VH-VL binders against q9h9l3. Designs and how they scored, part 55

Target 1, 176 residues: q9h9l3
Amino acid sequence: PRKMVAIDCEMVGTGPKGHVSSLARCSIVNYNGDVLYDEYILPPCHIVDYRTRWSGIRKQHMVNATPFKIARGQILKILTGKIVVGHAIHNDFKALQYFHPKSLTRDTSHIPPLNRKADCPENATMSLKHLTKKLLNRDIQVGKSGHSSVEDAQATMELYKLVEVEWEEHLARNPP
Below, E stands for the ipSAE of ESMFold2; O stands for the ipSAE of OpenDDE; V2 stands for 0.75 times the mean of E and O plus 0.25 times the DockQ between their complexes.

## First folded at step 3 (VH-VL)

Design Ai11 (framework fv_amlenetug)
Fold by ESMFold2-Fast, scan of step 3:
Structure Ai11 (fold): chain C 176 residues (1-176), chain A 119 residues (1-119), chain B 108 residues (1-108)
Amino acid sequence: as target 1 above (176 residues)
Amino acid sequence: EVQLLESGGGLVQTGGSLRLSCAASGFTFSNYAMTWVRQAPGKGLEWVSAISYSGDYTDYADSVKGRFTISRDNSQNTLYLQMNSLRAEDTAVYYCAKEKYYWSGFDYWGQGTLVTVSS
Amino acid sequence: EIVLTQSPGTLSLSPGERATLSCRASQSVSENYLAWYQQKPGQAPRLLIYGASTRATGIPDRFSGSGSGTDFTLTISRLEPEDFAVYYCQQYYSSPETFGQGTKVEIK
């Protein structure tokens, strides 16, 4: 069975002045980095700011997008009971309006050994782009068209795998 | 427009070898697992082999394990199936297929290439 | 290995009629990782349904999938002339992935 997945979400701006982050795309990959889920998601509120530079989302992607409530149900079925890896993953869970158990959550923006391997301060929050370049020698989030959430989820899983044995042992000794 | 084009099929003698290719276009090939499925003349579908997006993980049906090798070249958007020690029961149309999600249903298929193994 | 058994082997119907195709698994197919395909002579299979009940892109709404566990059904609400073909179910829950033997839907 599959026990661990990685997730990356893209959000667009809704609400006053586009300051509310609403889910507009979600990608989930398995341990090997193969895509388990990748859909554009239609927010229930009017989109004020597509944030295209970062999200890669455009109006054309919303035409056949899956409604939020349906997408949320599909995504949660995949995440439930699994170890979920993400980068600054609290933002993804907030956009999903979902609580995932801390014992099954792995945030690559908050793993001290990972920062140490990248020659960064252990308590700093480093970007996914920086860690991926430093540790995997791979450029992600390049170009003017925004991020690929599939690419980001794959990079996140590969980063976690670099510290998996060490970090799982640490968590077993120091449960969250 | 998603397209998968198989090539390399033909007649080969029992014990021989053959390499199939599948050229992919119209999607980001390097993001998806790929699969080979075969169909013997007048028979049903049989899954043969799968490969992960990176090429690091592969899986095989027991009937071909040790004889067939699946591989991919993401820089050329091409999937391969190296077939060694061919047997008469390997005679089939071989389809290249894209998995919608890893180990999921196959949302796009090629036209197939016929492999005939005879003595 | 999960064995999928389709019934009936052949279904003889007229255009406009409802077709109901069964697929039964030897073990529970968890997560509803079951797909349905249509195949016409000389052509590659075409994905109709995945996740037991989700229609693939471009598939008409007359096609629907249902079921869970070991008992799955493909329904074609009103047969069109182009729907006469062989239909296969497939599970992708457990390796190796397996297909049913097929149900031929033919003109009566």
Scores: ipSAE 0.006, ipTM 0.561, lowest interface PAE 11.4, mean pLDDT 87

Design Ai12 (framework fv_amlenetug)
Fold by ESMFold2-Fast, scan of step 3:
Structure Ai12 (fold): chain C 176 residues (1-176), chain A 119 residues (1-119), chain B 108 residues (1-108)
Amino acid sequence: as target 1 above (176 residues)
Amino acid sequence: EVQLLESGGGLVQTGGSLRLSCAASGFTFRNYAMTWVRQAPGKGLEWVSAISYSGDYTDYADSVKGRFTISRDNSQNTLYLQMNSLRAEDTAVYYCAKEKYYWSGFDYWGQGTLVTVSS
Amino acid sequence: EIVLTQSPGTLSLSPGERATLSCRASQSVSDNYLAWYQQKPGQAPRLLIYGASTRATGIPDRFSGSGSGTDFTLTISRLEPEDFAVYYCQQYYSSPETFGQGTKVEIK
């Protein structure tokens, strides 16, 4: 038995024409959905595009945001040694410039049994919104003011719980 | 059968531009991060750039930042590398490679395409 | 940037002998995010080992990886003719991803 958390990050556009995705918010919840971490994060580079429709981030959120280097240290302290659940989680790890052990990583966008339960092709990459509606009968990411990374992290943990027993058994027999 | 096929290499003058393509087949392209790795004639391997499965996050070696742009078209199963302001030091065979799982190493590589930059 | 230094630069051995290749990192490669590749002349690299010690699919058990932190080793227990090639280590723990300069295993 190992402790488990779920993570969801929001990114803003930096670099030439806003092409680079930089971390601007991170939320981490425990197995029961309680918030362990939720902070706005200040990228080290100039923000070109807040991507507000999707990220929910505005210039006002950056005023007292935690600098990237400090936030990264806090986040990694929470993730280290735990099973980390996310949706398309490699994007979050890249934004954090962090490699989490594959054996302790669970990606709800790449768990064939989860897609099967949603009546979706096992090899398809389904959005978090779609899987949550299909399997939990819950609407997330509603409105035009951006996503709630807390809500997304909570939904991700609940989705993983639907396949946890069978997927952990699969991983024990087929180590990644 | 997993296949990666690079194209677009050739001879170009310093300051010029080239666009490399990598056509992928035999796996679900949209589910994997992709990378470009180059190798100068007679030299070792150098990582150039990586892109997440969705295209939302990209990364670059310092030597190519601001000059190269990695992108992907998941509907066409194709990876791209747009190379601008080319320098003699960019002369190399460019390999397209597939990430195994969450950046766990590159399990499949293309045959490579040669880019020669000269004055 | 993590610099990977491989040693020796060249190993001259006969078929049937054991090959031991070293890879040292300038700073700790946490979580053992280190891979080994084999490259033959005119060919693309082939993944042998990832996670410092896990063999890739289809790789013979004569290949083994070990080590942690800053010191990693690739061992080929009993060289076959097809094993004479250049070998590279690679870290994927810290951006930018980096490769060692390579070790050439050649026929004595």
Scores: ipSAE 0.000, ipTM 0.469, lowest interface PAE 14.7, mean pLDDT 86

Design Ai2 (framework fv_amlenetug)
Fold by ESMFold2-Fast, scan of step 3:
Structure Ai2 (fold): chain C 176 residues (1-176), chain A 119 residues (1-119), chain B 108 residues (1-108)
Amino acid sequence: as target 1 above (176 residues)
Amino acid sequence: EVQLLESGGGLVQTGGSLRLSCAASGFTFSNYAMTWVRQAPGKGLEWVSAISYSGDYTDYADSVKGRFTISRDNSQNTLYLQMNSLRAEDTAVYYCAKDKYYWSGFDYWGQGTLVTVSS
Amino acid sequence: EIVLTQSPGTLSLSPGERATLSCRASQSVSDNYLAWYQQKPGQAPRLLIYGASTRATGIPDRFSGSGSGTDFTLTISRLEPEDFAVYYCQQYYSSPETFGQGTKVEIK
């Protein structure tokens, strides 16, 4: 069986009006929820909007942050050849400027059995916070300090484990 | 409860000046970019100006560049639009709107304030 | 400047019917940089869809968005009386941000 990891990224706004999402933190956990990577990342462009309410990123975190090019190399070494679990994971891959094979990608925002267990419409895109509360009875992303990407990655892995056997069997019969 | 309240609109003569204000509440104002959008009577929506969360970056539609100035006071949770050298074609309802990141449109809008420019 | 062209200009339908509204961009705005708004006379616009297909909080599931690149669609599966309004698409991919000219959905 292939190794499996979960990822969650925090982005800040760069470019005109802060419209461009640039990677500013990345957390990766293994199957058991142990942290494999957790670094603040310095975007190559000037940060216009820290988006602190959601990202938790502040100017102080950028002082010793790992430059994007270096961080990207480290992250890709961890992801390559593994099954990567995330929530709305396309956004994380865009921020990393990275293509991960669809056959090795698991997006907990697009797994119908997971929504079904949460009593949500199977084709709806539900937030990580909502699914975690419904299925794990745990509150994440609380408070005013922004989100913890470690907490989010851990929750994402635990959510996937709830449907792993069923979903892997489905993918074996219906390859993407 | 998020609320945006515009004020300062009214009747002004061609060539005159007017300052619009938008009072924000219910969210951390200093964490979000803000924008002004206008709508001429019977017409569609037109983006006018934007300002970053800190106020360090501003942007303007070509039609208002050099005449309008967007600014903000994060300590007072207030957005401003200083409008100079007003023209008849600037007549519109002006909306204050909150930006929610690049992948989200304007999630909250004020009620709008009417600016009428006449000779 | 990215120009957004909406069609049709006016759509005359009865309650219960499906409405399909189109928005075409003069150049690609990616998958995620398009929003849809509803505006009723005398009111501010209301965000319906962002990221081309994500419903905003509180928006009924009869509203759905689809499309990518340059061709986008807003669908209202079964019109309710309160849905008769003007609808605008907006791109936030490139400055200046731009809106389509609007599609009026009016009662037949």
Scores: ipSAE 0.000, ipTM 0.468, lowest interface PAE 14.4, mean pLDDT 86

Design Ai3 (framework fv_amlenetug)
Fold by ESMFold2-Fast, scan of step 3:
Structure Ai3 (fold): chain C 176 residues (1-176), chain A 119 residues (1-119), chain B 108 residues (1-108)
Amino acid sequence: as target 1 above (176 residues)
Amino acid sequence: EVQLLESGGGLVQTGGSLRLSCAASGFTFSNYAMTWVRQAPGKGLEWVSAISYSGDYTDYADSVKGRFTISRDNSQNTLYLQMNSLRAEDTAVYYCAKGKYYWSGFDYWGQGTLVTVSS
Amino acid sequence: EIVLTQSPGTLSLSPGERATLSCRASQSVSDNYLAWYQQKPGQAPRLLIYGASTRATGIPDRFSGSGSGTDFTLTISRLEPEDFAVYYCQQYYSSPETFGQGTKVEIK
């Protein structure tokens, strides 16, 4: 069977002036888009900026959040050995302090056929919101209350499925 | 707060049909898989059926396969279980349950609705 | 289907004592897709543990889960009056999802 998951993380600002991005939520969905993991995560450092407009994280979510070390272990057990789909996924892996094999990584912000289907330049990095609206006719990241990492992960998986056959064939001929 | 409210249970004769509903609130219903679990009087728990967040994928226990149909209306935040060709062994309290993760442990349950099948 | 067998069927203890409940699977439950529930008379089940060892939100520290493969354990370190109930294990690794028959924890 095809072992593929999609991931989306939310980060908050820690460190001086909130310039450090620390993991505060992670959502992982399976091929069907059903949730495998969705937890608020407590950074080890004091949160300076919740970045609520984008992250959707509020102080109330931190009260019973899973400590970073424990959450990281849970997440890595799900990701290891699977094809992991994400949008600008480097940022998620950086927040997790994790390196996933490139051969098992799929980044929907860097798949030229996907941009082509959306009538966008193949070499441009388009936002998840734009691609989802254009190709799936679905509005995500609406309003100023923050993003839902579950919705973002689900949209990311559905976007990848639009180009899965042709992109897997491309990767088989051109291994990273 | 998360709330699940079942309705539609009652007394029905063997061979009859019933449709159960579960009204969900307090979470984004359209993002989560949902399930039905039943419990016969004085007995243990039995998983009945599950449905993916989109409604595209469903699964059933062998005991109900071909007789029961699970469905959902994400616009109305409602889960359904259509029960046909009911048997005495289907007598149970039927619980609507929300998965925390795909088909995983159920973090929230409704109060249950009693279905009694008699001849 | 994976059959879950719980033991003992009934556990008679006093408040303050440690309760140890067993759940054995007929075949390996991979990825630790095993949960524990508590049910009191007239109430819906309540999730205690999922992923074999992860405590659900709001569940007291006295509840802990352990085990892997085919052997799983729920431990209540110091029984309180409200802990006397029926406990069920559940696997969600293989369809159909299955529950154990239950262990009743009752007052001695």
Scores: ipSAE 0.024, ipTM 0.629, lowest interface PAE 7.8, mean pLDDT 89
Fold by OpenDDE, second read of step 4:
Structure Ai3 (fold): chain C 176 residues (1-176), chain A 119 residues (1-119), chain B 108 residues (1-108)
Amino acid sequence: as target 1 above (176 residues)
Amino acid sequence: EVQLLESGGGLVQTGGSLRLSCAASGFTFSNYAMTWVRQAPGKGLEWVSAISYSGDYTDYADSVKGRFTISRDNSQNTLYLQMNSLRAEDTAVYYCAKGKYYWSGFDYWGQGTLVTVSS
Amino acid sequence: EIVLTQSPGTLSLSPGERATLSCRASQSVSDNYLAWYQQKPGQAPRLLIYGASTRATGIPDRFSGSGSGTDFTLTISRLEPEDFAVYYCQQYYSSPETFGQGTKVEIK
């Protein structure tokens, strides 16, 4: 298997009025889409807004959630040395309080060839849902039950694979 | 609640075939790799076969390679193990197990189904 | 394949005592891809520890896993009557996945 993983995180609101985005779930899949990690995570601060309609997180999920510090260690261990693929991945890294090397990061929200393939403006920021529908003919993030970070991570990986060869060559010629 | 229910076990003659099934519920079956583990009477656990979430990748113990085939139907939430050319040493309780992660420790197990191969 | 050797074969202890179970790998198990299971007679195995030291959901804190490389340990700090069973270690670092031969924890 390739040293490539895709990550997707769900966040809840903490702090005053719930404006702070705190990690509450993290899912990681390998190149083939198999789940390497999928845990509910307990933020260090009190949750003010579960953001359930987006995050899919409910109070019951926090009962046996992995403490943030422990989860962070587990996740970083998986990511270390890997090419990490994500969509708008800066949000995930921010929530993890960890930033992966740029040279080993792939953000599907910022890959012009991927947008072109989807008949979207190359410099536009398209949603994972939109790209997944256009390029994979699959519906994700439907309904009001919240997102599935596993499905989102899988979709992200599949999207990247569509442009992997071209993009990796581009990056090799134009290292970040 | 996660549930795994094996079926298909029974008595079979040496050289015969059986097909085991494992019905899964209580989790998103299609997201997880699945594994078969067997246990001969009074013996320890033996890893038999594993399959990726999509079914694209499979793996087998040397003892069953060429004879057993693992497969899955994600639309039916069912795992299968086709066992051909059965031998006496294949006699065991066969468990289906859910991986917590890809080819990792197994956080849920079925009750097992007994396969007895007679000479 | 990675061979896991558990010791001792049988551990005879009384309730309240500390149990220490060893699992030695024939080669290094990277990233501590090691799990521990408990199996009682007539039951399926139950996951206790994964990733060498992470306790599975619902597992009492008297169970703990430690170790790295080739040497791993499962510790039961204070044995409860329900803890008398067979314990298996498993590596899932490389194919084929393999189990130890098991350690039986029996009541003295």
Scores: ipSAE 0.165, ipTM 0.735, lowest interface PAE 2.5, mean pLDDT 93

Design Ai4 (framework fv_amlenetug; at its last look DockQ between E and O 0.45; V2 from the best seeds 0.00; counts 0 for: pae E 11.8 > 2)
Fold by ESMFold2, look of step 5:
Structure Ai4 (fold): chain C 176 residues (1-176), chain A 119 residues (1-119), chain B 108 residues (1-108)
Amino acid sequence: as target 1 above (176 residues)
Amino acid sequence: EVQLLESGGGLVQTGGSLRLSCAASGFTFSNYAMTWVRQAPGKGLEWVSAISYSGDYTDYADSVKGRFTISRDNSQNTLYLQMNSLRAEDTAVYYCAKEKYYYSGFDYWGQGTLVTVSS
Amino acid sequence: EIVLTQSPGTLSLSPGERATLSCRASQSVSDNYLAWYQQKPGQAPRLLIYGASTRATGIPDRFSGSGSGTDFTLTISRLEPEDFAVYYCQQYYSSPETFGQGTKVEIK
C-alpha cells in the first residue's frame, strides 16, 4: 500500500575537535534500488574532519554541495508518508534533525529474523557490511576509499526484502 | 559530463527486427533507471519503456508490449532496446533518457537514432 | 493514462514579447511530477522546468512555470531569438508517462 524507500547518509566531523557528526551526503533509493536522491551536502558549520577513510567525503565534494537547509527540505519531501528503511537509521535521522514515524521506520540493524537468516544472535546489532556479505554475497565498503551511501542504501533495501513479508506481518500484529 | 549516445537505427521492413544501443558515460550507469522515448517524424514525444538500475524491473507502453524488450549491460554501460514485429507506426527517432534524481524530469538525452519501418 | 493537452497549438510572436503556454491534464497531477521541455529542429528535447516551477540547471530566469492539479503554465517573460522552438509538457506522475502534443512558438 505505502511506497518504500531506503536511505543512507555519510557524516563528517564538525564542532569542537570534529566530534559532532554532520550530514555531508545522503542517498535515497526506491524499492527497485533506483537512485531517487544522491547529493553531497554542505554542513552549516565548518568541517573539521572529513573522516574520508569511512565517509568517502573529500574537500572537492563540498565545492558544489547543497546547503544543509535546502537538502533537508528536499530529503524530507521524499521521505514523508513513506516506509523508510535504513541501517542504524537513528543516526541518519539525527543528522537530518528529523524523526520519522516509528510505524513507518524499518531498521535492518534491529530485525531479529534478518539476524537469524545470517546465523547471528537474533537481538545483536549487526553491521551492514556483515549482513550484506552473509546474505547477499556482496562486499560493500571495501578498501580505504570510504563508504558509498548509494551502495549502502541499495544493500539495505535488498536486505529488508529478504524478511519483508514476515516482518511487515509481525509489525501489523504488534504495532509499535 | 553526462553523455548518452544512441546507435543501431536504420531501415527495416514491416515485421522485421532491430536492436538499439545507448552508450552511457559521465555517471555511474549501474545506479540509475534508464528510459527510451521516441518521436515520429513531425510528431510529439512518446514514452516507450523504462528499466531499473539492476535490470530486474521493466515497464512498457501498451503500444510496444510484447514486441519490444528493454535491457541493460551494466558492465558495458549500455542500454538496449530489442524491437521485434516492427510496424509502420514504430517509425521514429528513438532517444535514451535519464533523470538526475526523482522528480527532476529527463535532464539528459541522447541525440537519437532514426528507425524507419517500410513495407 | 493521463492525457496532456497543450494550448495553443501554435503561438506566433516577435522577439521581446511574453509567451504563455498552457498544459491541461485529464486527471489531477501533483506539481512534483510535471516538466516542460524545449525542442529545436534536429535536436533532442531540453529540460526547462521540473516540479511544475523549478528551473533546471542552466536555464535562464526568463523561463518560469506555475500551476497545479490539472492546469499548468510555462511563461517566457521576454522572448529571445533562440526561444523559437516547440515546447512540450510531461507528466511523470503515473505510468505510462505522457507528453503533451506540443506548442510551437514561431516568429511572427
Scores: ipSAE 0.006, ipTM 0.540, lowest interface PAE 11.8, mean pLDDT 88
Fold by ESMFold2-Fast, scan of step 3:
Structure Ai4 (fold): chain C 176 residues (1-176), chain A 119 residues (1-119), chain B 108 residues (1-108)
Amino acid sequence: as target 1 above (176 residues)
Amino acid sequence: EVQLLESGGGLVQTGGSLRLSCAASGFTFSNYAMTWVRQAPGKGLEWVSAISYSGDYTDYADSVKGRFTISRDNSQNTLYLQMNSLRAEDTAVYYCAKEKYYYSGFDYWGQGTLVTVSS
Amino acid sequence: EIVLTQSPGTLSLSPGERATLSCRASQSVSDNYLAWYQQKPGQAPRLLIYGASTRATGIPDRFSGSGSGTDFTLTISRLEPEDFAVYYCQQYYSSPETFGQGTKVEIK
């Protein structure tokens, strides 16, 4: 009935001293983890800091990147009306300059049952890397070449699936 | 550059079996859903089967369901199609294709491998 | 399954002319999950358009897709010699994925 997708974005630094996070890559996967969208995105502002160690973005990725305005339209068309899963997803929505309804948003950094399954305090904010290792026995974000947003989105969807039945029941009884 | 190379086609008798392979290079194979599409001589395209990036989910056309099995080996960057109980109507060129995005069309295709089923 | 019917079966045109190819679905193809492919003799198909109207990478801007619901169109604004080929539409909205029977664009 309800369609569900997972999203992960990579940001680069723009603005004064590179302190503004601007969208530079977005990956979206479906319930099965298959890629629905994965594009490098050209910010409208000058890139001051590629943050390559974390983002994996390099100057060559910007040469044929999709301009922000066009990419945003494509991404929002995919997200609108769907349950969107992410990890610390408010950062992704902020970079997209987009508001997604809270009732259709699932943030794996703030799902108490997920922390419980990982033997972590329910009120703690655990990293995607930590939860994925504990619950899926998978190492992500390995090395110094930057993160793969596809890999992160896939891990995020798989993590949500571990608690989906329990959490959807909770949300039905306790609407956001 | 993306490259898909099919192999394993040939002549087989009705009721026989064949396994097709598709070797992928030039992209991160383990991130994409893959499909098999066939084309009978002088006819149009027919979708045969699809497999998710992980191999956990598969789908089949009704004409091949129960006879064909799609699988993949992400460590070898290889897609497979195991074809059992072959029929004359399975005669076709079989193409391996990469999905641009899941359910978004096929952006790269192999050259095709011919399967001929004779009685 | 969704049946896609392409028309006409054959278009006989000269270089420089506009080609308009139709694809009709037996039921609504929601979310515009429709693609167009070009196939030349002895070659694999080539993706032209996906999402009904989004041009694939490397495809010349003379190719455009339009339509929604049950009626879709592929337009080639000014035919080049290399454009004479068979064109297929494909829906990926509903399983099983299906292709149209093809439209042959041939030289007059």
Scores: ipSAE 0.006, ipTM 0.558, lowest interface PAE 11.0, mean pLDDT 87
Fold by OpenDDE, look of step 5:
Structure Ai4 (fold): chain C 176 residues (1-176), chain A 119 residues (1-119), chain B 108 residues (1-108)
Amino acid sequence: as target 1 above (176 residues)
Amino acid sequence: EVQLLESGGGLVQTGGSLRLSCAASGFTFSNYAMTWVRQAPGKGLEWVSAISYSGDYTDYADSVKGRFTISRDNSQNTLYLQMNSLRAEDTAVYYCAKEKYYYSGFDYWGQGTLVTVSS
Amino acid sequence: EIVLTQSPGTLSLSPGERATLSCRASQSVSDNYLAWYQQKPGQAPRLLIYGASTRATGIPDRFSGSGSGTDFTLTISRLEPEDFAVYYCQQYYSSPETFGQGTKVEIK
């Protein structure tokens, strides 16, 4: 199996007025889109804002959620040594309080060939939803029930595959 | 709430055929591999067949290869097991099981459906 | 195929006691692709442990899994009345996936 995975996380609001983004769900898929991990995660602090419309997280999801410290360990075990693909992935890593090596990170929000393929400015930051619709002709993040981190992770991986060869060659010539 | 509901079990004669169904709900069915596991009366668990989330890959125990066919309809959230050329040793409770993750255990099971093969 | 052998066949203990269940594989199970299940009479199996040592959601802390290679162990630190059941190990490292014969934990 390929040492490549895609990750997507959902966050809830904690701290004063819910302005702190805390990890509440993490989904990881392999190169083929198979789900390797998908868990609701209990933040260490009280949740003030579930941000349900965006996150899809509800109070009921926290009843049996995996404590953050445990989940973090599980997730890091999966990510270690692999190429990690994500969209605006710095947010996911921040929520995980973990940063993957840059040389092993692929951020689909910062891949110029991907934007070019989608007829977007190469240096613009496009949403996952927009790229997915444009390049995969698929609608994600629809409705009012919030995002699906599994679907988002799968979409991210599929987008990356479209430019994998070109981008990997570029990175080989221009290591970060 | 995740639910798996098996159906289609019953009494069948040796050499006969039977088709089992498993109706899934409470999770995104199309995201997960599904497996059939059977248990003969008073015996242990036996892995029978598995199918990938997309249906592109299937696998079978040697004991059922060539006789059983696993399939799924993701639009209907249903898993199937077509059983042909049934034998007495196929008598068992057949469970539908959801894979937790790729290369992981089964985190949800149905209550099973009994298949009895008699001469 | 990988054959899993569980021992003992039957374990007779009292509530509050420690239970140690063994599962041995005929060959090495890489990446600890080993799961443990609990099954009570008339019920479907329930996942306890996966990846050899990770508790499934909702499983009490008294259940723990350990081991690697060919030797795996399920431990119940303090048996509760509801823990008396049959326990199965399973490998999902290679096809065909296989189960152990099971260990029955019964009340003394």
Scores: ipSAE 0.451, ipTM 0.833, lowest interface PAE 1.0, mean pLDDT 94
OpenDDE, second read of step 4: ipSAE 0.320; ipTM 0.771
ESMFold2 (binder alone), look of step 5: mean pLDDT 92; pTM 0.939

